VH-VL binders against Probable Brix domain-containing ribosomal biogenesis protein. Designs and how they scored, part 2

Target 1, 157 residues: Probable Brix domain-containing ribosomal biogenesis protein, of Methanosarcina barkeri (q467k0)
Amino acid sequence: MLVTSSRKPSARTRTLCKLLSRFIAGRCMTRGKMGMQELLEFAEGGPLIVIGEYHGNPGELSFYDEAGELLFSLRFTDWYSKELDSYWFSGIEPKLAGQGEIAEAFKVFFHFQRVENDKIDQLPPSSTLIVVGENDIDFMGSGKSLFKLNLRGFKKY

## First folded at step 5 (VH-VL)

Design p20 (from i7 with heavy chain S28D, light chain L96W; framework fv_iratumumab)
Fold by ESMFold2-Fast, scan of step 5:
Structure p20 (fold): chain C 157 residues (1-157), chain A 117 residues (1-117), chain B 107 residues (1-107)
Amino acid sequence: as target 1 above (157 residues)
Amino acid sequence: QVQLQQWGAGLLKPSETLSLTCAVYGGDFSDYYWSWIRQPPGKGLEWIGDIDHSGSTNYNPSLKSRVTISVDTSKNQFSLKLNSVTAADTAVYYCARLDYEGWFDPWGQGSLVTVSS
Amino acid sequence: DIQMTQSPTSLSASVGDRVTITCRASQGIDSYLTWYQQKPEKAPKSLIYAASSLQSGVPSRFSGSGSGTDFTLTISSLQPEDFATYYCQQYNSYPWTFGQGTRLEIK
């Protein structure tokens, strides 16, 4: 799966693009001057995530299917844990936990294995996990939050 | 418990550069944005801008041409410089942590900056 | 920029009164609004976030309501320590903007 940004991304947006792509076992690509048609070529028949900016910070994720149709978007602010500085990414796909519209949208988009909330503590310590909560989306590794997207809005198309 | 302490300020003449520093004690410095907010005497609050540990900044468009915010991660400090001050820049200046969503807590004690000839 | 307008600009009340302060956004901001309390010569203190969620340690007499463009802060039974200036702030979009303030005074 391809992860890219809006044009002329800030350093923080580039950092999130690289981090998110590593976390989901996808590929990060510099946007440059590419339009949607060119991005779809590089997605090689897969879906696409575009990270948009608000005033120089990452603030929006837009999720496109393999035909380039916008499926849904979410608005957020980003937070990063110091745990990231020493975290080792295994390159395997994360599991998905949570309830609600965003969790269901993620399930359909990513096809990651679902884990019920009451079974999160039974996962191996090396597992990565996306927890869709009421106020945030928590990207976890080794039982700790690595980074979060604090939710500000959700729109389904 | 996170505490913010600020210094600098004082009396400035028009055209000079305002310089303030804020130090963060306790808690995690690199996980947040750190903000500057000002309040002219008897008036409301105006957000100036924010910065994170990597030096990524956001500025209020009304002040962007005159404002620089910088960070010293080794000291857990961040600083505000406002160029070409006028009497309209007279205010109490606060540093504050930008919580993850977008509200401010905690705040520094405030620094009064007076610009007069 | 989103303009935040508070009403009234000043309000006189007595201890024990129910007090309401309103805030209007020039554009829809969903529920991305925070209320602050500021006492003389002090920095503001956050009371309510997400329009209606009480901050930890804030007395239950404070409550917030509203969504979109119209918001209300209510103090159900005013206490002496509540006389202060109150500000709303939107965090829907940059730049962050505040209302002009409502000064709550002793009657």
Scores: ipSAE 0.005, ipTM 0.484, lowest interface PAE 14.9, mean pLDDT 85

Design p22 (from i7 with light chain S31Y S93T; framework fv_iratumumab)
Fold by ESMFold2-Fast, scan of step 5:
Structure p22 (fold): chain C 157 residues (1-157), chain A 117 residues (1-117), chain B 107 residues (1-107)
Amino acid sequence: as target 1 above (157 residues)
Amino acid sequence: QVQLQQWGAGLLKPSETLSLTCAVYGGSFSDYYWSWIRQPPGKGLEWIGDIDHSGSTNYNPSLKSRVTISVDTSKNQFSLKLNSVTAADTAVYYCARLDYEGWFDPWGQGSLVTVSS
Amino acid sequence: DIQMTQSPTSLSASVGDRVTITCRASQGIDYYLTWYQQKPEKAPKSLIYAASSLQSGVPSRFSGSGSGTDFTLTISSLQPEDFATYYCQQYNTYPLTFGQGTRLEIK
């Protein structure tokens, strides 16, 4: 899966691109001046996530299918845990927990294995987990929050 | 655990091109942005630019017309070239990793570049 | 570009003193600010990230606070090894920018 940014991304947006792509076992690509058709060539038949900015900060995730059609978008602010710096990524796909329209959209887009919230503590130490809540999306590893996207809006197309 | 080692030119004449290389040992190269930062003697720090493993760069606008940062992913190295140097480019030059949270660590040992006639 | 201004430019202090250094951004940067310590002939060392989070291995006498445009680094009880130059740096927006530095000297 390909993750990229809007054009002329801030340092923080580039950092989130690298982190998010590593977390979801995808790859980050520099946007440069590429349009949608060029990005789809580099996606190699896969879907695409674009990180957009709001007032110079990463503030939007837009999810595109293999044909380049926009499926849904999220508005957010980002937060990072000190645990992230010492965390070892295993390179495996995360599991998905949560309910609601965003969780269902993620399930359809990513096809990640779903787990119930009451079973989160039973996951192996090497597991990563995306927990979709009402106010945030929590990206977890080894039972700890690594980073979060605090939700500001959701649009389905 | 991750170490940066740098090398390159120490003494230059005005109008020459500054060239420095930084090698990364012990850590992941493709997951980070790699930066150049300089410090003139007795002055503060100035960010020059950064690059990722795909070759995407950001440059300080004040230096953009003269600076090129390049990457050799097969060697886990990245390099700085600064064209048309003047005495104002005399500084210690550092390579550094840009962490996911936007701070620099680790840093290379630094290279003093002196530009004089 | 976001300009980072530190105050004071230099100060003299004694071991045991409480020292505060401030950093002001020309635009809002939320909490995307790092504080560094630099000793002569050495590369800078990060002390605090995200305005208030202490780096691993950094003594608890160091603390940071602030958000938006105004930030403070505090050393609660100055030790001999703390005499150094301190820099703030914003990572909200490219180009990445540093303050001009605050030189902390022995009195």
Scores: ipSAE 0.006, ipTM 0.558, lowest interface PAE 11.0, mean pLDDT 86

Design p24 (from i7 with light chain D30Y A50E; framework fv_iratumumab)
Fold by ESMFold2-Fast, scan of step 5:
Formats: sequence, structure tokens, C-alpha cells
Structure p24 (fold): chain C 157 residues (1-157), chain A 117 residues (1-117), chain B 107 residues (1-107)
Amino acid sequence: as target 1 above (157 residues)
Amino acid sequence: QVQLQQWGAGLLKPSETLSLTCAVYGGSFSDYYWSWIRQPPGKGLEWIGDIDHSGSTNYNPSLKSRVTISVDTSKNQFSLKLNSVTAADTAVYYCARLDYEGWFDPWGQGSLVTVSS
Amino acid sequence: DIQMTQSPTSLSASVGDRVTITCRASQGIYSYLTWYQQKPEKAPKSLIYEASSLQSGVPSRFSGSGSGTDFTLTISSLQPEDFATYYCQQYNSYPLTFGQGTRLEIK
């Protein structure tokens, strides 16, 4: 899975691109002036996530299928925990938890193992987990929040 | 074109603190992560850590209890401090630019640090 | 940590030879791999990024291939300036890790 940004991203947007791609065991690509066709070539037949900006900060995730069609997008503000500074990504795909329309969209988009909310505490300590909540999406490792996307909106196409 | 210049090479005694600085000339400073990599004589490369312009750091777990990387955005500089050095820390230390794809380019010229009694 | 293992650790070759160096990751890393060349007393120089993309200014005799866990660097016709140590590096996950190196020597 390819993660990239809108053109001329800020450092904060690049930070999120790097973190998100490593968290989901995908890759981060410098956008430059590449259009969708070039990005699809680089994605090697996989889907794309594009991080857009709002007032110079990362503020939007747009999810594209392998043909370059927009499936859904979400608006957010980003938050990073102090735990992130010392955290280690293992290169293993995260598990997915949560309910609601965003969780179902993520389930269809990602090929991640689904975990019921009441079984989260039973995961191995080394596990990474995406928890889709009502007000945020929490990216967790070793039982701790590493970073969050505080939800501002969701649109399915 | 962007160029990196580093300084602070020298001789250290065991238990002392290693200190190196890297200055970035040309190009954008705030758009990249800035890294330290070391290489003991005759051996391979080991990534130490990286930092961005906001001060956000990543450290190699093997070194994280002893290492601090800091940034001075007003000077486009970043620095490495490694505490409690031993002979095992003898190496050429490089600063390098890391873009968000994870490649190192350009590299500084390298600084030889020798730890001996 | 993802361990990167190179084969062989050293190789002797003659000018004009086809040389292949292999790198294996202990876990899948997609195509998140860079190859570097390092000459004595110099900083490494990136040759190949994203497993198979040639860096600007690097001669076309260098090529990379592979994905997932198995990667190869090939020099199609070895030149005198190619005698050096070669390193692979993964950037799929932190910590960023390098292979132990392959030293390419004159026969």
C-alpha cells in the first residue's frame, strides 16, 4: 500500500506520511508534481492513500482503489503521543477494531485482521492496532496510543 | 544543491560524552528528517537516529538510553550527544539527510571518533 | 528489528565480469530497499532506491531487482571503479537497518 501527500507538503504532513506508512506496513512516496497516473504506477497495482492539507497542516486522508477511483475521505486534526518518540515499528500489519461506517470502510479497504473491541486486551504486547472510534481513530502499539486522527468529517463516494 | 558539513571529531576517554554537530547548507531544512549513522573501523553501518525541524526524534533502541539528538532551526544545524562512551563507540560518524521515502542522501564528510584510555 | 543479510560477504571478480549480490530481509519489506556503494575513506553513495530504481548519475550497468524478502544488485560488466563495499538498507520500519556489506575485490 502506497501513502503519499498532496503537492508541496509541510514537514508535519511528511511526518504523518512516514508514520502512517510504517504503521500500516506500507510505503511513503514523495509526491513532487506526480499526477495520479504516476502514483498508480508506483503503487504496483495496489491502492493509494493521499494525505491532504488544511491550513498548512495534515487535515485529510483520501482513499483510492487500484484504478485511482476515490472511495472515501476523512477530515481530521492530528495528535501525537510522547510514547511515539520511543516506539518501534515491527513491520507487521496492524489489526483493526471499531464499529460504524468508517470502521466498515477501513475493513473493506485494508486486508487487516479484525478484532472485536472486547478482545483488544487479549492481544500480544507487540501488537499494533487501529481503533476506529466515534470521535477519533487511534493508532496503538503495545497497549498505548502512538498517534490519533481526531475526526472532523467523513465522506463515502 | 544541499550540502552537509560536520565537526566535532576527536579523541575521547571512556565514560566521556561524544558531541558532534552537522550544518545544512542550501535546500530546505524543515522538509526533511536529519540522521546520524556510524561505522566502526572495518565494519558496517549502524543507524543511530533522526530528528525533524520540530525536534521530533527516533532512536535506535540499542543506543536510546545514551543518545540525544537535538536541532537548532535558527542555524539549520542538528547535533548528536552520546553519553558514557566505551571503546565500542569508536567509529566514523556521519550525518545525512533522510527524506520520507527512507533514503540517505546527501551525507556529511564523516567524523572519526576514537575512544581510548 | 528487521535483520538484513547479504551474500556473499566478499567476492573477487575481474573487470568485465557480471556480478550479483543478494540481500535478504528477515521480514517482508515490500520494495523499501536502497543499495549503497562505499569506497575506502568515503561516505556511502546511494545507487538504487525502491529496490529497482536507478539514482541520477549512476551508470546503467547497475540494476536492482526483488521485492518482499529477496533482493539482488547486479553489475552487468564490472569496471575498475566498481571495486568497493556494497550495502543494502531497509526503510520499511524503524530501526532502519543495513546489511553487513559485501566487499567486492580484484581477483
Scores: ipSAE 0.007, ipTM 0.511, lowest interface PAE 12.7, mean pLDDT 86

Design p26 (from i7 with heavy chain L98G; framework fv_iratumumab)
Fold by ESMFold2-Fast, scan of step 5:
Structure p26 (fold): chain C 157 residues (1-157), chain A 117 residues (1-117), chain B 107 residues (1-107)
Amino acid sequence: as target 1 above (157 residues)
Amino acid sequence: QVQLQQWGAGLLKPSETLSLTCAVYGGSFSDYYWSWIRQPPGKGLEWIGDIDHSGSTNYNPSLKSRVTISVDTSKNQFSLKLNSVTAADTAVYYCARGDYEGWFDPWGQGSLVTVSS
Amino acid sequence: DIQMTQSPTSLSASVGDRVTITCRASQGIDSYLTWYQQKPEKAPKSLIYAASSLQSGVPSRFSGSGSGTDFTLTISSLQPEDFATYYCQQYNSYPLTFGQGTRLEIK
């Protein structure tokens, strides 16, 4: 999967692009002046995620299918754990947990292996996990929050 | 691409301390766990422990009282010390780059450590 | 600790044979299993991760299957370079543990 940003991203937006792509076992690409058709060529038949900015910070994720159709977007503020500085990423796909419309959209988009919420603490230490909650999306590794997206809005197209 | 080179003592007497060092060339040090694995002659593999760039360690409980793994991030090196060795510690010792998912690639060339009186 | 048991401990085969090696975990490890190949006097080389995913550069004759406690490594048409010792390893929990190895010998 391809992850990129809006045009002329801030350093914080570039950081999230790289983190998110590493977490989901995807690729991060500098946007430059590329339009949607060019991005789809680099996605090589896969879907893509675009990170948009809000007041100069990462603030929006837009999810596109293989044809470049916008499926859904979410608005957020980002938070990073100090644990992230010493964490390493395996490049293997995370598992997915959660309920609600955003969780269902993620399940359809990513096709990651699903985990019931009451079984999260039973996962191996090596596991990475995306937990879609009511107010945030938590990106976890080794049982710890690495970074979170605090939810501000969700829109289906 | 990424290459591991290891060095250290080869012949020890019982009760001595085993010391090995592994240097990482050609890649990011901060993105991985750095592991030690040993293999006694004619036997299988045993994981000893790992360390990340911040110095956080995990040790095999069977060795935890005798093992110290340390890191020197300025040199991209990590080291193994194993105290109070016995003949049972005779093995080829490997350093390896660990993925978070637990598989190892690349490996160092290996160091034969023999413990004999 | 999770105990990994391989079967058989040794196997003789001919070039062109289909070879299967089994690995059993003492408790469920989902798909958190890696297979390695080790040639004499060399460090091991990873072949398969996540029970069934081929490492880059590994020939397609190698495949892995299984989940939970029972896992299999298959070589569909044995080549001369495949005579080696094979190890499974779980990464479900610390400490990381390996099987005892399966030595694949020429018949």
Scores: ipSAE 0.000, ipTM 0.461, lowest interface PAE 19.2, mean pLDDT 85

Design p27 (from i7 with heavy chain S56Y L98D; framework fv_iratumumab)
Fold by ESMFold2-Fast, scan of step 5:
Structure p27 (fold): chain C 157 residues (1-157), chain A 117 residues (1-117), chain B 107 residues (1-107)
Amino acid sequence: as target 1 above (157 residues)
Amino acid sequence: QVQLQQWGAGLLKPSETLSLTCAVYGGSFSDYYWSWIRQPPGKGLEWIGDIDHSGYTNYNPSLKSRVTISVDTSKNQFSLKLNSVTAADTAVYYCARDDYEGWFDPWGQGSLVTVSS
Amino acid sequence: DIQMTQSPTSLSASVGDRVTITCRASQGIDSYLTWYQQKPEKAPKSLIYAASSLQSGVPSRFSGSGSGTDFTLTISSLQPEDFATYYCQQYNSYPLTFGQGTRLEIK
């Protein structure tokens, strides 16, 4: 899966692009001047996530299917844990937990394995997990928050 | 410049529903979040919730069971309803523009809501 | 919830003084912090966002610094119109939370 940004991204947006792509076992691509058709070629038949900016900070994720059609978008602020600095990413896809519209959209988009909330504590210590909550999306590794997207909005197309 | 004007209830009895409306004049309505914040007399600020033009809401968990924020995009207005009020809900209520990042500018003029029997 | 604690709760100063107000978050909030000024019976006015970015139209004597958990608002050469209550606010996580306020009074 391909993760990219809006054109001329800030350093913070580039950092989130690389971090998100590593977490979901995807690839981060520098946007440059590429349009949607060029991005779809680099996505190699997979879906695409575009990180947009608000006032120079990453603030929006837009989710596109393999045909380049916009499926849904999230508005957010980003937060990073000190645990992230020493964390080693695997090439393994994370599991998905949570309920609600955003969790269901994520399940359809990513096809990740769903975990019941009461089973989260039973996951192997090396597991990575995306927890879709009411107010945030928590990207967890080894039972700790690595980074979060604090939700500001959600729209389906 | 964009301006926010608010109106609604001033005096309520316990158990009634608080209802306030905020109108946005000038500027873009659809490019922002629109928030409600309150301030009890002599105390600090408490965020209540926000809404965007599509109707997506976020609420403070402390108020979530009693609060509803709605939007009327045809009028560039958004409204606050708070059910089952008590004396603890006495406050100046502000509407405010949120730039999607969570800081507020501009603010409405404020509406004092007093809850007493 | 992230608790925001300001210090001092109040301070007295004279025109021309350098004034420093601090804000501490109970958890790391990176740079997602705003400072507001509130005058009696008025709505708050945003001064600084993203911990250190000055709002348009705000005098350059106001500045913000800090990241993570510790933040500072500085007013260089205090002016008569600066006597007000100041609030910090985090926007890293919902619910959005404010500090308890710092009342800046004339000495």
Scores: ipSAE 0.007, ipTM 0.620, lowest interface PAE 9.2, mean pLDDT 87

Design p3 (from i7 with light chain A50Y N92D; framework fv_iratumumab)
Fold by ESMFold2-Fast, scan of step 5:
Structure p3 (fold): chain C 157 residues (1-157), chain A 117 residues (1-117), chain B 107 residues (1-107)
Amino acid sequence: as target 1 above (157 residues)
Amino acid sequence: QVQLQQWGAGLLKPSETLSLTCAVYGGSFSDYYWSWIRQPPGKGLEWIGDIDHSGSTNYNPSLKSRVTISVDTSKNQFSLKLNSVTAADTAVYYCARLDYEGWFDPWGQGSLVTVSS
Amino acid sequence: DIQMTQSPTSLSASVGDRVTITCRASQGIDSYLTWYQQKPEKAPKSLIYYASSLQSGVPSRFSGSGSGTDFTLTISSLQPEDFATYYCQQYDSYPLTFGQGTRLEIK
C-alpha cells in the first residue's frame, strides 16, 4: 500500500503520511509533482491512499484502487496521543474492527483481518488495531489509542 | 502581503508566566499553521509549537508540560503562555507563519523576554 | 527527535569566494529541509526550501543540494551582504528542529 499527500503538503500532513504508512505496514511516498499515473507506477499494482488538506490542515483521506479509480473519501481532523511518542511499530499489518458504512469500505479496501468488537480485549498485547467508530477512527497499539481521525464526512463514489 | 505584529512580556521573575500575543494582518488565517519560535541570546533557534484556526496544537516535547498556545479566530490572533519560567527561558520570542512548503514566512518583529530578579 | 548538525560552526571567507555549508540529519528527511539567513538583531529570512528550491527574491548565487541525511548550501560568489549566520531546518516530522547555525565571517 502506498500513502502519499496532495502537492505541497504542510509539515503536519507529512507527519500523518509517515505515521499512517508505518501503522498500516505500507510505504510513504513524497508527492512532489507526480500525477495519478506516476503514483500508480510507484504503488506497484497496489492501492493508493492520498492525504489531502482542508484549510491547510490534513483533512481528507482519498482511497484509490489499483487502477487509480477513487473509491471513497473521508473528511477528518487529527488527534495524537502522548503514547505515540514512545511507541515501537512492529511492521505487522493491523487488524480491523467496527461497524457501519465506513467500516465496510475499509474491510473491502484493506483486506486486513477482521475482529469483532467484543473480542478486542482478547488480542495479543503486540497487536495493532484500527477501530472504526461512529465519530472517529482509532489507531491503537498495545491496548492504547495512538492517534485518531475525528470524522467530519464520508463520501462513496 | 501578510504581516505579523506581536506584543506582551518583558522582564519576568523566576516562576512567573510568560504571555505573548501575535496578530495576523492582510492574509488568510485559516489556511496555515501559526508558530512560536525562540532564540536565546547568542544561540540558535528553537521551535516551541504551532496552532491552526481550529485550535489544534503541536508542542515541542521539551516544553510541552509548561506551554499553551491558543487562538482567537475572530481577531486573527494567537497567543503563547509559558508557565514557571527560569533564566533558561530568556530569549527573543518570534511568532511566524508555517508555509505549506515547510518554511517560516513571515515572522513577527520579535519580543525580548528576560527572566531575572 | 531529529537532530540537525551543521558544519562548520564558523567559517571565514572573502568577497568573491565560493562558500559551502553542510547540514546533517540524524535520520532520513527526504528533501524536507529549509535554509535560513539571519543578520544581527533580525528575524531569520528563508533562502531555500525543499532542499534545492530558491525562494522568490533570493539572489541566484545561493543554491541548495542534497537529500536524505546530507545537505549543502552553496554561495557561488560571496557578496558583502552575505556575512550572516545560516541555519538549516527540517520539516519532515515534529518537533521541527534547527541546526545549531554556521556563522559566516569576513577574513
Scores: ipSAE 0.007, ipTM 0.510, lowest interface PAE 12.4, mean pLDDT 86

Design p30 (from i7 with heavy chain E101D G102S; framework fv_iratumumab)
Fold by ESMFold2-Fast, scan of step 5:
Structure p30 (fold): chain C 157 residues (1-157), chain A 117 residues (1-117), chain B 107 residues (1-107)
Amino acid sequence: as target 1 above (157 residues)
Amino acid sequence: QVQLQQWGAGLLKPSETLSLTCAVYGGSFSDYYWSWIRQPPGKGLEWIGDIDHSGSTNYNPSLKSRVTISVDTSKNQFSLKLNSVTAADTAVYYCARLDYDSWFDPWGQGSLVTVSS
Amino acid sequence: DIQMTQSPTSLSASVGDRVTITCRASQGIDSYLTWYQQKPEKAPKSLIYAASSLQSGVPSRFSGSGSGTDFTLTISSLQPEDFATYYCQQYNSYPLTFGQGTRLEIK
């Protein structure tokens, strides 16, 4: 899976691109001057996530299918935990938990293995997990929050 | 402890290509951007560019037409090539890790590159 | 490109003095600013990130403040090992840019 950003991304946007791509076992790519057709060539038949900016900060994720059609987008602010400093990514795809429209959209887009909320505590400590909640999306590893996207809006196309 | 060691050519003539390599020992290679920064004698710091383990690069627009940064993930190394050098390229060149896209730490020992006729 | 301007360019001080160095960005950078210390013939050392967060192992006499366009590095009681050149650097947008430096010299 390919993750990229808006053109001329801020350092904070590059941080999120790298972190998100590492977390989902995907690839982060510099946007440069590339348009959608060029990005799809680099996605090599896979879907695409584009991180958009608001006032120089990452603020939007847009999710495109293999044909380059926009499926949905979400608006957010980003938060990073101190646990991230000592975390080591294993390259394994995360599990997905949560209910609601965003959780269903993520299930269709990512094809990650789903876990029910009441079974989260049964996962091995080495597991990574995306928890889609009412107010945030929590990216967890070793039972701890590594980073979060605080939800500001969701739009389905 | 993460440590950076660098090497490459020190004395160049105008029009030649500058080539430097940086090796990363200890710690994770894949979780960071790896950067080149230069400092002309008696002057301030100038960021040249960075690269990650996938080969994704950012370049300073002032140098973009002449600069190439590459990575060898099997050796935990990254390299700088700067084409068509002039006396203005005389500087100490540093490799450095960009931590959380925020600060440079650690740094290599620096390599003095002198361009003269 | 975001231009970073430091003032003063050089400053003379005595051990025990309170020293203030200023950095100004040509456009808003929120709190995305790092301060470095560089001694002769050495690579720079990071002191402060996110404008005000002290790096591990850096003495508490160093502090940073500011947001947006105006930033300050303060050394509350200058020690002999603090005589060096100080640089600010923004990481709000590429290209990453540094200030021209402030050289702190003994009186």
Scores: ipSAE 0.000, ipTM 0.495, lowest interface PAE 14.3, mean pLDDT 86

Design p36 (from i7 with heavy chain D99G G102Y; framework fv_iratumumab)
Fold by ESMFold2-Fast, scan of step 5:
Structure p36 (fold): chain C 157 residues (1-157), chain A 117 residues (1-117), chain B 107 residues (1-107)
Amino acid sequence: as target 1 above (157 residues)
Amino acid sequence: QVQLQQWGAGLLKPSETLSLTCAVYGGSFSDYYWSWIRQPPGKGLEWIGDIDHSGSTNYNPSLKSRVTISVDTSKNQFSLKLNSVTAADTAVYYCARLGYEYWFDPWGQGSLVTVSS
Amino acid sequence: DIQMTQSPTSLSASVGDRVTITCRASQGIDSYLTWYQQKPEKAPKSLIYAASSLQSGVPSRFSGSGSGTDFTLTISSLQPEDFATYYCQQYNSYPLTFGQGTRLEIK
């Protein structure tokens, strides 16, 4: 799947684009002057994630199906771990943990395998994991938070 | 292709310590968990434990008091020690790699350990 | 610990038969299950991971299904080389646990 940004993204937004795409085993593409139709061509029949900005920082994720229909969006603020710079990404799709509307939307969109919250610490060591919590979405590798999206809103379309 | 070769053990008397070593050839050692699994004659498989390159271990609770797994990253080897053996420890012991999507592959050739007086 | 129970313990079949082996977990493991084949005096070989994903190089007559607690391995048209013992293994949590095995014997 394809991850891109709004036009003229900040350095922080470009960082999140590359990081998120690597984490979910997708591709990050420079937006440039492309409209939705051009982006869908680059997505090669797959879904699309667009990172939007709020006050010059990444602040929104919008999730589109292969036809370009907006499915849902998240508003957030971003946080990055010091562990991230030295972390080795294995290219494995992450597992999904958490309950509720956002977790269910993610499972449908990505088709990620689910793991129960009380089983997280028992996962094999090569695992990467998206934990959908009450106040944040935690992107974890090797039992450590690599980056988080602190939730500010969720909207289904 | 990655291969695992194991050696050690053989015939033991009750109360002795079982010792096996597994060497990894032809692939990355640092990115995986390295496991020991046993199989008593005519019976099923039992996972003993695993270790990563940093020495972090997981052990089967049924064996935890008697088992030690160690790693020598300079030689790409890992080893199993099981103390206070009894006849119930008679089995073929396998080393194996725990792969990225959580299955065991490859496996060593197996080592028969017999415990008798 | 998660207990894995296979059924049947042994099964007799003929070449060309459809064979079904089941595995039950004592608690929910989602799809964190691998199936193995073991031939006499050899180490096991992985056939299926994530309950339903076929390993590279494994014939398409093998398939897996199920999620949660109940899982099935199916061989759609049994071949002579398929007579072996089959094991399920959960990787939802430590300790990693195997079923007791199902021995597939020639009729």
Scores: ipSAE 0.006, ipTM 0.475, lowest interface PAE 16.2, mean pLDDT 85

Design p5 (from i7 with heavy chain N58D, light chain N92Y; framework fv_iratumumab)
Fold by ESMFold2-Fast, scan of step 5:
Structure p5 (fold): chain C 157 residues (1-157), chain A 117 residues (1-117), chain B 107 residues (1-107)
Amino acid sequence: as target 1 above (157 residues)
Amino acid sequence: QVQLQQWGAGLLKPSETLSLTCAVYGGSFSDYYWSWIRQPPGKGLEWIGDIDHSGSTDYNPSLKSRVTISVDTSKNQFSLKLNSVTAADTAVYYCARLDYEGWFDPWGQGSLVTVSS
Amino acid sequence: DIQMTQSPTSLSASVGDRVTITCRASQGIDSYLTWYQQKPEKAPKSLIYAASSLQSGVPSRFSGSGSGTDFTLTISSLQPEDFATYYCQQYYSYPLTFGQGTRLEIK
């Protein structure tokens, strides 16, 4: 899976692109001046995620299928834990927990294994987990928050 | 694992164009920004600009009117052109990889450019 | 543009000393700061990124701290190979900017 950004991204947006791609076991690529057709060439038949900006900060995730059709988007603000500094990403796909439209959209888009909320504490220490909550999406490793996207909106196309 | 090697002109006269090229060996070329940084003798570092594999550039506003950075993805090379040079452009010029986390590593070996009048 | 100011401009120290170098940003940059070491006639080498994260292969005597506008680089027990010039650099926003450098000299 390919993760990229809007054109001429800020340093903060570039940081999120790298972190998100490492977390989902995907690949991060600089956007440059490429349009959708060029991005699909680099995605090599896979779907892609584009990180967009609001006022110079990362603020939107847009999810595209293999044909370049926009499936859904999220509006957010980002937050990073100091636990992230000492965390080592293993390159395995995360599991998914949570309920609601966003959790179901993620399930379909990523095909990640789903975990019930009450079984999160039973996961192996090497596991990574995306928890879709009411107000945020929490990206967790070893039972700790690594980074979060505080939700500002969701749109399905 | 990733290494940068650079080459180009060393001695220039005022008003000429500075031209340097940097080649990238190993690692992914498309996942990073490729940068030029300069250092006048005995002074600090100044970021000139960067480019990605698609040719998208950002330049230091202080140099934007004179600088062009270009990329050749087939050779994993990127180049710096600085026109209308003056003695103030005398410096060691470095190419470097800019990580998504925002730090430079690796760096090229540096190219001393002297502008004499 | 974000201005980065280092202090002191130069510092004399002896092997075994604890050395602290400071860097101040003209506006908040969160933790988006890198420290570099530059030896004579060599390109800079990154030591610390994200204000406090040590680069692979860098000795544990180097540490970084701070967030927002005030940052420090500490060398807990100075070694002969540590005499060099040190630079901070912000990557919060473009254009990327460096401090003016701190020259660490033997004495």
Scores: ipSAE 0.007, ipTM 0.550, lowest interface PAE 9.4, mean pLDDT 86

